VHH binders against q9y6x5. Designs and how they scored, part 357

Target 1, 379 residues: q9y6x5
Amino acid sequence: LPPKLLLVSFDGFRADYLKNYEFPHLQNFIKEGVLVEHVKNVFITKTFPNHYSIVTGLYEESHGIVANSMYDAVTKKHFSDSNDKDPFWWNEAVPIWVTNQLQENRSSAAAMWPGTDVPIHDTISSYFMNYNSSVSFEERLNNITMWLNNSNPPVTFATLYWEEPDASGHKYGPEDKENMSRVLKKIDDLIGDLVQRLKMLGLWENLNVIITSDHGMTQCSQDRLINLDSCIDHSYYTLIDLSPVAAILPKINRTEVYNKLKNCSPHMNVYLKEDIPNRFYYQHNDRIQPIILVADEGWTIVLNESSQKLGDHGYDNSLPSMHPFLAAHGPAFHKGYKHSTINIVDIYPMMCHILGLKPHPNNGTFGHTKCLLVDQWCI
Short names: E, the ipSAE of ESMFold2; O, the ipSAE of OpenDDE; V2, 0.75 times the mean of E and O plus 0.25 times the DockQ between their complexes.

## First folded at step 16 (VHH)

Design ha129 (framework vhh_8dlx_2)
Fold by ESMFold2-Fast, scan of step 16:
Structure ha129 (fold): chain B 379 residues (1-379), chain A 119 residues (1-119)
Amino acid sequence: as target 1 above (379 residues)
Amino acid sequence: EVQLVESGGGVVQPGRSLRLSCAASGFTVSSNWMSWVRQAPGKGLEWIGDIYYGGSRFYNPSLKSLVTISRDDSTNTLYLQMNSLRAEDTAIYYCAKGKDRESIAFDIWGKGTLVTVSS
């Protein structure tokens, strides 16, 4: 039987939540599997970019999903994660479910993972659910497990996405231990449900399961706001994305816009596109705007408005608060092994190895994940 | 075309309840950060509450016991339920869509619906 992999994402699950809260079900999962304590995600540390990096192994400048809101200067198209299903936005990379379907005679299944309800290079996931945040975790799990057991050709790659703890992290902030404890306990219960369902269906022993996330969360405050309206009039630019990384398209001379913004706040860095730090790998794409603004951790960029957000992400990917974790269990993985850190782009070549797929050129390094795998020699 | 249209406003007596509707076209309310905001005569905008893409609801603390935000995904409609209405609740009520799932900026606003609380 071909190897099978289920990739699960809990949006906004900050790595250090594992140290500050109890996760009995997740700890049981880890006890007989592997844990990577920190996953260094890609910049910007946002949902759509990092979810696409997980399944392509590419930096955002290479896969083209550079933000949750985008503008392409060449084609003059606008993207919002809420309303745009144009394959144009996704076609700069080949995600693993497409390779799985085209390279081998195998099926893919998807419950809400970003991009899986879009035909990419004329290929859509064999089984998928159109994105709808109102669909319960249980319904997503029921569909995925049904497709894993009742498909021909067989489903060998499946994805499952859940919006929490991101939504609650934004509302309460990660430092609200009472509210976050309740939310994270609910997530741990969902992990328990997942494991129980897989065991009852006879899938548990032969299925590789990865539980991960796209980013973390940091505490914000109404006392830490950067008001762009204090520095520049709206007539001078078009705003493509706002906070904490603002994407600015100038309507006047770029240098004039830059000069109005560069001293706007001591808590924000202002970059001309060519001056964006190389370590971000966030420069070489037409969807990256001529000027970007990067707020310091915990600071929110606003347009003469207050913010009700007590938590946010999108900040510098070197910040531990932006890092998720990765846990995995299954026949491909060691039991009881802990690893410190991998890059989020390393997940893709590891998954290709597990599934026996030839990876497309990518920014990940297979060697970084070797110690997790039973069939590899750890350096 | 992308638009929001509020309805359900009118004259209501103190102590009564009222439900406002906000019909969306050109996008899906369940996939967006949606907000209710009001403006009383001669005052600034007052935030009432949000419903996020994952269904989580967030309210202005001064109003949270008096209002409930909900949505009907089958009709692509956002609702604001208001209870125990007082004269100070007289305002134009707006629904608004966040620019993206995580943005605090709004890119689409309705024209508003007037609620007058009077005997």
Scores: ipSAE 0.011, ipTM 0.460, lowest interface PAE 9.4, mean pLDDT 90

Design ha13 (framework vhh_8dlx_2)
Fold by ESMFold2-Fast, scan of step 16:
Structure ha13 (fold): chain B 379 residues (1-379), chain A 119 residues (1-119)
Amino acid sequence: as target 1 above (379 residues)
Amino acid sequence: EVQLVESGGGVVQPGRSLRLSCAASGFTVSRNWMSWVRQAPGKGLEWIGDIYYGGSRFYNPSLKSLVTISRDDSTNTLYLQMNSLRAEDTAIYYCAKGKDYESIAFDIWGKGTLVTVSS
């Protein structure tokens, strides 16, 4: 019987939430499995980029999903949340479900994970749901478990995506304990439902389950706004992405636009593409614009208007507030083991190892995840 | 063409209910942060509420008991249900799209639909 893996993401689940709120179901999962307290994600710390990094093991400049809103300077194409079905955007990498289907006679299943309803290198997930935010967690789980039990060739890799606690993190901010407590209790109940469903269907003992997230969340404020209109007139540039990382496409000379922006606010850094810090691994792709602005943690870039966001992400990936966690349970994983930190790109080669797949070249380091696995010698 | 078109406004008596529609074209409402905003005569913009791409709904606390936001993803339409209408609810009602699914900085607005609460 080939090994099986279910990868679950709760969007925007900041690692520090585990210390500040009660998670009885998640704690029971961790007690019998492993916990990585911090996962250092890729820059920019946004949903589409980090979800694609989890399943490819690549930095954003390498896999090509460099933001949630993008412009490709070579082809003159625009990417937005409302038009993400063009394979062009996803074809710079090979996600694990494609590798799973092509290397072995195996199937993949997907409930809403970004990219799984797109044919990538002419291969789409064997079973999938077209993205629809109105579909309940229960319906997503029901389809995944049905496909895990009733497929030929067998489903060996499955993904499940859920939009919270990201939405509530944006609206209330992560420091709103009353509202966040309610939201996070609901998430914990969904984790309880997941475990109960897998046990009821006889899947629990032989299935590897990873619960993780793409990024964290930081507190924003009406007192921490950067008004871009105070720096530069709209006629000088096209705005590709706004906050907290602004992607600027100049309509005039690049140096002139840079000079208008570079000293506008003490709470943002202005980079020419060539000057973007190497540690971000955010430079070598045609979808990265000639000038990027990076706001300091908790600052919001606006266009002469207020922001209603009390929480946001996208900030520097060295910030602990931007980090998610990873918890895992199953025959591949130790029981009751805690690990401090891994890189989000390390998840991909670990998953390939669990599934017996040869990974495509990637930026992850298998050695970083060895101590989580029962079949590895940990030094 | 990317646009939002509000409809369903008109004259309504105090205490009645009214449902406004907002039809989207050139993009998908389920993939974006969608908001309802109103402007009463001679006053500034007042935020009513929004719906996040994941379906979570957020309301102005002063209006939460009186309004419900919903969407129909199959018809790409956003709705605002208003109950127990008062004279002070007389306003032009706008639907707005966030720049991306995580942003409530608005890049597309409808032209508005007028609601007049009067006997």
Scores: ipSAE 0.011, ipTM 0.493, lowest interface PAE 9.4, mean pLDDT 90

Design ha130 (framework vhh_8dlx_2)
Fold by ESMFold2-Fast, scan of step 16:
Structure ha130 (fold): chain B 379 residues (1-379), chain A 119 residues (1-119)
Amino acid sequence: as target 1 above (379 residues)
Amino acid sequence: EVQLVESGGGVVQPGRSLRLSCAASGFTVSSNWMSWVRQAPGKGLEWIGDIYYGGSRFYNPSLKSLVTISRDDSTNTLYLQMNSLRAEDTAIYYCAKGKDYDSIAFDIWGKGTLVTVSS
């Protein structure tokens, strides 16, 4: 029987939430599985880029989803969440569900994971749901478990995406203990429902389950705004992405635009593309604009407008507030093992190993995750 | 074509209720942050509220008890229900799409629908 893996993402689940709130269902999951306390995500710390990094093992400059809003100067195409179905944007990498379907006589299933409703290299997830945020967690779970039990060729890789606690993190900010406690308790209850459903259907003992997230969340404020209109006139540039990482396409000389921006605010860094810090791995892609602005943690870049966000992400990936966690349970994983940190790109080669797939070239290091796995020797 | 079209505006008496509609084409409202914003002539934009891709609704505290945002995913339509309308609610009402999954910065706006509250 081929091994099976269910990959679950709760969007915006900051690692530090595990320290400050009670998660009885998640703790029971971890007790008989593994916990990685911090996952170092890729820059920029946004939803589309990091979800694609999890399933490709690549930095954003390599997989091509470099932001939630993109412009390709060569083709003149624009990407947004409303214009995300063009395979052009996704074809710079091969996600694990495509590899799963092409290397073995196996199926993949997806409930809302970014990219799974797009044909990538002429291959779409065998079973999928078109993205619709109104579909309940229970309906997503029911479809995934149905497909895991009733498919030929068998579903061996399944994904499940849920929008919280990201939406509430943006609205309330991560420091609102009253509202975040309510939201996080609901997520813990959903984890309990997940485990119960898998046990009821006889899947629990033989299924590998990974619970993770794409990024964290940091507190923002109306007192921490950078008004870009105070720095430079709109006639000098086209804005491709705004906050907290602004992507600037100059309409005049690039150096002149850079000089207008470089000392405008003490709370953002201004980079020419070739000067972007190497540690970000955010330089070698035509979709990365000639000038990038990076706001300091908790600062919001605006265009002479108010910001309603009390929490945000997208900031420097060295910040612990931007880090998610990873928990896993199943026959591939040790029981009761705790690990400090891995890179988000390390998840892909680990998942390929569990599924018996040959990974595409990637930026992950299998050695970083081998101590989590029962069939590996930790040195 | 990626487009938002507001409808349902007009002249209404103070104290009455009104529901505005916003029909989306070229994208799915349930997959995006959707917002309602208004602008009185000669005034700045005032945010009314939004509905996140996860279904959570957030309102301007000054308006929260007076408005409700909803959507019909089957018809790809966003709604704004307004109750107890006042003369100060006279404005052009816009629906707007958030720029990405994580943003209420707007990349698509409708052309607006005028609501006039007068006796």
Scores: ipSAE 0.000, ipTM 0.247, lowest interface PAE 16.0, mean pLDDT 89

Design ha131 (framework vhh_8dlx_2)
Fold by ESMFold2-Fast, scan of step 16:
Structure ha131 (fold): chain B 379 residues (1-379), chain A 119 residues (1-119)
Amino acid sequence: as target 1 above (379 residues)
Amino acid sequence: EVQLVESGGGVVQPGRSLRLSCAASGFTVSSNWMSWVRQAPGKGLEWIGDIYYGGSRFYNPSLKSLVTISRDDSTNTLYLQMNSLRAEDTAIYYCAKGKDYYSIAFDIWGKGTLVTVSS
């Protein structure tokens, strides 16, 4: 039977939480598997963009999900992750579940991973759950394990997404040790439930499992606000996305809008699209607006109002606070191995290798993950 | 009173066609995202396809040449047309309603209708 892989994401799981809190179940998982301490995600460090980068191996400018809120200048379409299921937004890349289904007689299964409830290149995950944040982790796990054990053609690639600790990170901020401790302990218990369920169903020994996340979280404050209305009148532009990366579509001359913004705050960088740093790989796509504003870590861009966010993400991807981790266990992985850093785009070619799939062209480097794998030489 | 009731199941010979119906009450099918899902004996749920409020249809690629989803807005009924039935199509077939267009989670499921493909 072909190799099988389950990819699990806990949204907003900042890498250094592993060093500041106890995770007995996750530590048992890692003891018999591998840990990558930091995963350098793509810019912008937001949920939809990074989840799609994990499964395509592409930078945001290449896969087209460049933010959680987007405007496409060519087609004049608007995107919101809450109400847009138009395949147009997702069709600039081929995610791994599509490749898995098309290259051989195989099925894919999905519990809430971004994009899996949308037909992409006329292909939707063979089994999926429509996105609903109120559906329990247990119900998602029950469906995924049922599909892994009972499908024809066999499910060889499965995904499982969970909204925490991101939701609590926003509400409490990562410096609230009391509340974050409770949330993270619950997540560790869910990892324990996952492992136990896989063992009881006879799946554990032959299934490759990756546990990762899309980004981290940083502390915000009412003392660190950038009031955009004090910089520029809203009649001069259309706001496509606000914070911490603002996407500005000028209603007047672009240079005039830029000049009004460029000296507005010492805690915000203002870029014309062609001046966005090359290291971000965030320039070559029609959905990236003519001017972007990038707030410094922990600063929130607002429109003459207070912010309720005590934690946020979306900041510069060089910041360790924005980095998630990756842990993995299964027949493809070494046991008890720690690695320092990989790029989030490296996960896709690694997963293709494990599944025996030919990867689509991508920005990942297989060599960065080879030390994790038993069938590779670590040099 | 918000309810979905499937009908049209039964025993059918291999190679034949069958149309399932799903009658909705307490809401309108044209104003909601609707789906068909099946579960074979001892197997997991398999998504068949969706029809969105605007009429766009999306199918499981493994099934798209064999099935068609449609609706009759005047009778508030959803349909699943199945062609070239095989033994592996034996399953309980469910229709489901999306919660709203912002969230495409299911909030209402029918009880299901059993289709047995047997020689």
Scores: ipSAE 0.000, ipTM 0.097, lowest interface PAE 22.8, mean pLDDT 89

Design ha132 (framework vhh_8dlx_2; at its last look DockQ between E and O 0.90; V2 from the best seeds 0.80)
Fold by OpenDDE, look of step 17:
Structure ha132 (fold): chain B 379 residues (1-379), chain A 119 residues (1-119)
Amino acid sequence: as target 1 above (379 residues)
Amino acid sequence: EVQLVESGGGVVQPGRSLRLSCAASGFTVSSNWMSWVRQAPGKGLEWIGDIYYGGSRFYNPSLKSLVTISRDDSTNTLYLQMNSLRAEDTAIYYCAKGKDYSSIAFDIWGKGTLVTVSS
């Protein structure tokens, strides 16, 4: 049988949740598979960029999804979660489902993974659901498993996306033990649903399954706010993205805008585009704005509006609070193996290997995941 | 004591609706895979549907439009809502608790409740 892979994302699942909460279903999944305890994601640590990095193996500057909100100065186009359907934003890279689908006797399926409902390089997933947050996990699970089981040509790569625990993390903050316990229990139960459904359909033994996330969550507070209006007049710039990484498009001289912002707060670093630290790999794209503000962990950049978020993400990708995990199970993976850390871009070459696909040029390192795979030598 | 007890069966006219209950004791319904199955006279067991840990439900395609499975965690009870009943829906209806991940089988069965659809 051709190799099959299901990639599952629970948005905003912070890695250390596994240490601080109980996950009976997920732990059983891990016990019979592998765990990467920490995945270093890409900067900025936001949903669209990191999900696209998972499926392309590229840094944000390379695949072109550099934020959840973007602006292109040449075309004057805007990108947002409510306006993400223009292939213009996605075509700077080739995601794995496109690569897979172009192979003989293979097809791809997607349940609301970012970008999967958009024709990229004139190719759209053979099966997909238009993004709709109101659609239940049950319906998503039903569709994805139906496609995995009954499609011709066979679905060999599938994605499944779910918005929790990110939404709840924003609402309650990751340090709310009571509410987050409830939320995370639900997530674990949904993992149980997934595993049970796969077993019921006879897919479990032959399907490779990766469960991961795009980013973590840090605790925010009303006591840790950076008000830009206190530092610069709103008429002097356009805000393309706000917090915790603000993208600033100056309406006046860039240097003047920079000078007004550089000392705005001791809890915020201000960078000219050319001065963005190299470790972020967040410089070489026209969609990155001339000035970037990066708030310290747990600090929120605001205007004259109060933020209701008690948790947020998008911060420095070296922060443990921003890191997700990766668990996997299936014929390609060892059983009962734990690994400390990988980079999120390393997932792509691994998935390509599992599926027998030739990877496009990427920033991942296949060597980082060899120890997870049964067919590889692990030193 | 671990047990399942079905109730709500009886004689009903065609086109009517009926809700069956399955009260669980000795284990938590929401922590297990639960199923409804039925057996018509002279026929084998027929799977109706499942409800899993997180509440995901899956149904027999032949019956999906006519049945809904639900549960109440507070009362530890499983439900089967049936609509537009037909004569061919006459059967003994059973609720069952699934085993763990190691087997696609049931640990515990109810004694069943008879549903008779007749004019």
Scores: ipSAE 0.911, ipTM 0.961, lowest interface PAE 0.4, mean pLDDT 96
Fold by ESMFold2-Fast, scan of step 16:
Structure ha132 (fold): chain B 379 residues (1-379), chain A 119 residues (1-119)
Amino acid sequence: as target 1 above (379 residues)
Amino acid sequence: EVQLVESGGGVVQPGRSLRLSCAASGFTVSSNWMSWVRQAPGKGLEWIGDIYYGGSRFYNPSLKSLVTISRDDSTNTLYLQMNSLRAEDTAIYYCAKGKDYSSIAFDIWGKGTLVTVSS
């Protein structure tokens, strides 16, 4: 029987939540599987960029989804709505479900993973749901498990995406223990639902399951605002993305805009595109704007207004608060093994190995995940 | 004492609706997966549906449009709503608790409540 993999993402699940809250269902999953305590994500630490990095193994400058809001200077196109289904934005990489469908006689299934409702290189996931945040976890779980159990050619790669705890992390902030405790208990119960349903359908013993996330969350405050209007007049630039990484398209000379911004706040760094730190791997793409502003952790860039966000992400990917975790269970994985850290781009070549697929060139290193796998030598 | 007690059964006319209750004591319904199962006279057990930890519900495909499982965590009670009742729905209805996270087996069953659909 061909190997099968279900990849599950709970958006905005900060790794440190595992230390501060109880997760009985997730703990039972980890006890008979593997845990990677920190996953170092890609910059910028946002939803669309990191979800696409998980399934392509590429840095954002290479796969082209460089933010949740983008402008392409060559084509003059805008990606300003999360529902933008123009394949143009997604075609700079080949995600794993496309490779899965084009190799062997295999199908893919998707319950709302970003990009799965878009034809990428003329290939859309064999089974998918159009993105709709109002669709319950129950409906997503029912669809994905039915497709895993009742498809010909067989579904060998499946994805499931859930918007929490990100939405509540933004609303309450990660330091609101009462509200976050309630939210995270619900997430753990949903993990229980997933495992129980897979057991009921006879899928559990032969299915590889990865539970991960795209980023973490950090506490914000009305006391930590950077008012961009105090730095520069709106007439000098077009704003492509605001916070915590602002993407600035100058309407006047780039150097003049840079000089107005560079010393405006001690709590943000201002970069000309060519001066963006190499460690970010965030430079070589036409969708990265000529000037990028990077706020310090917990600081929010605003336009002469208050911010309603008590939590946010998008910050420097070296910050532990931006890191998710990865847990996995199944025939490919060891039982009861804990690993400290991997890079988020390492997930892709590991998944290709599990599925027997030849990976496209990528930025991941298979060696970083070998200790998780039963068929690999780990020294 | 750990127990499940079903109630709400009785004689019902065809085409009507009925809601069964299952009161739990000695454990919390929201911390377990729960099921409704029925047994018609002279027949084996027939699974109706499940409700899991986070509230995800799964039904026998033959019954999906006719039944709804719900729970009230505040009163520690499981419910089965049945609509468009037919003579073939005459059975003893049981609620059951899943044994634990690692099992698909039941460990606690109610004594059952009889539903008779006639006349």
Scores: ipSAE 0.755, ipTM 0.908, lowest interface PAE 0.8, mean pLDDT 93
Fold by ESMFold2, look of step 17:
Structure ha132 (fold): chain B 379 residues (1-379), chain A 119 residues (1-119)
Amino acid sequence: as target 1 above (379 residues)
Amino acid sequence: EVQLVESGGGVVQPGRSLRLSCAASGFTVSSNWMSWVRQAPGKGLEWIGDIYYGGSRFYNPSLKSLVTISRDDSTNTLYLQMNSLRAEDTAIYYCAKGKDYSSIAFDIWGKGTLVTVSS
């Protein structure tokens, strides 16, 4: 019987929430499996880019989902989190569910992971839910476990996505202990539901389960605003994305636009595309605009108005506040092992190994995850 | 002492609805996985459905459209809503508590409440 893997994301789950809040169900999951305390994600630390990096093993410049908002000057196409279904945006990479279901006698299933309701390379997940944020965790769990338990050909790779704690992190901010404690307790209970259901269906002992996230969350404030309208007139540029990484398409000489922005705020770095730090791996794609503005942690770029955000993400991926965690359980994984850090792009080659798939070219390093796996030497 | 006490049973006409209650004492309902089970005259136990820690619910496929499980955390009470009752729904209805996080077995049962659907 082929190995099976369920990949679960709780959006915006900051790594240090595990230290600062109680998670009895998740801690039982970890105790019987593995924990990676910090996962270094990809820049920019946004939802669509990082979810695609997990399933492709690629930096954003290589898979082409470079932000939650994008523009292509040649085709005049726009991408946003409410306009994300055009395969044009996704076709620069091959996500793991496509590779998986091309294997003989294998299917893939998806409960709302970004991209799974898009026909990427004319291939859509074998079983999927169209994205709808109003669909309960219960219904997502029901569908995914039904497909794992009852499908022919069998579902060997499945994904499950949940919007919390990201939505609440934006609303309350990560420092709101009262509200975040209530939110995180609910998430832990949902992890308990997941594990209990897998046990009741007889799947728990032979299914590999990864619970992870795409990014963390940092505290914002009305005292930490960067007003672009104070520095540059709207007529000089097209705004592709705003905060905390602004994407600027100049309408006039780009050196003039750069010069107007470079001294706008001491709390913002202004980069010409060719000057973006190499450590970001965020340069070699036409969807990356000629100028980007990178706000300091906790600062918000605005257009002459206040911000309603109390928490945000998208900042420099070296910041611990931007890092999620990874936990895993199943026959492929050790029991009771804790690891300090991996790169988010390392998850893809590890998943390919577990599933017996040949990985596409990617930026991950299998050696970084060897210590998590029972069949590998940890050196 | 841990206890489960079912109530709300009785004689009901076909086609009507009925809500059963299960009052819990000595433990918190939402900290456990909980179930409803029934036993018709001369038959074995029939699983109705479960409710888990985070409120996720799973039902016997043959009953899925006819029943709804819920709980009220403020009163520590589990409920079973039954609709469009039929004569074959005549049974003793039990609530049960899951043993622990690591098990699929039950450790605490109520004494049951009788529902009679008269033809």
Scores: ipSAE 0.629, ipTM 0.874, lowest interface PAE 1.4, mean pLDDT 93
ESMFold2 (binder alone), look of step 17: mean pLDDT 83; pTM 0.830

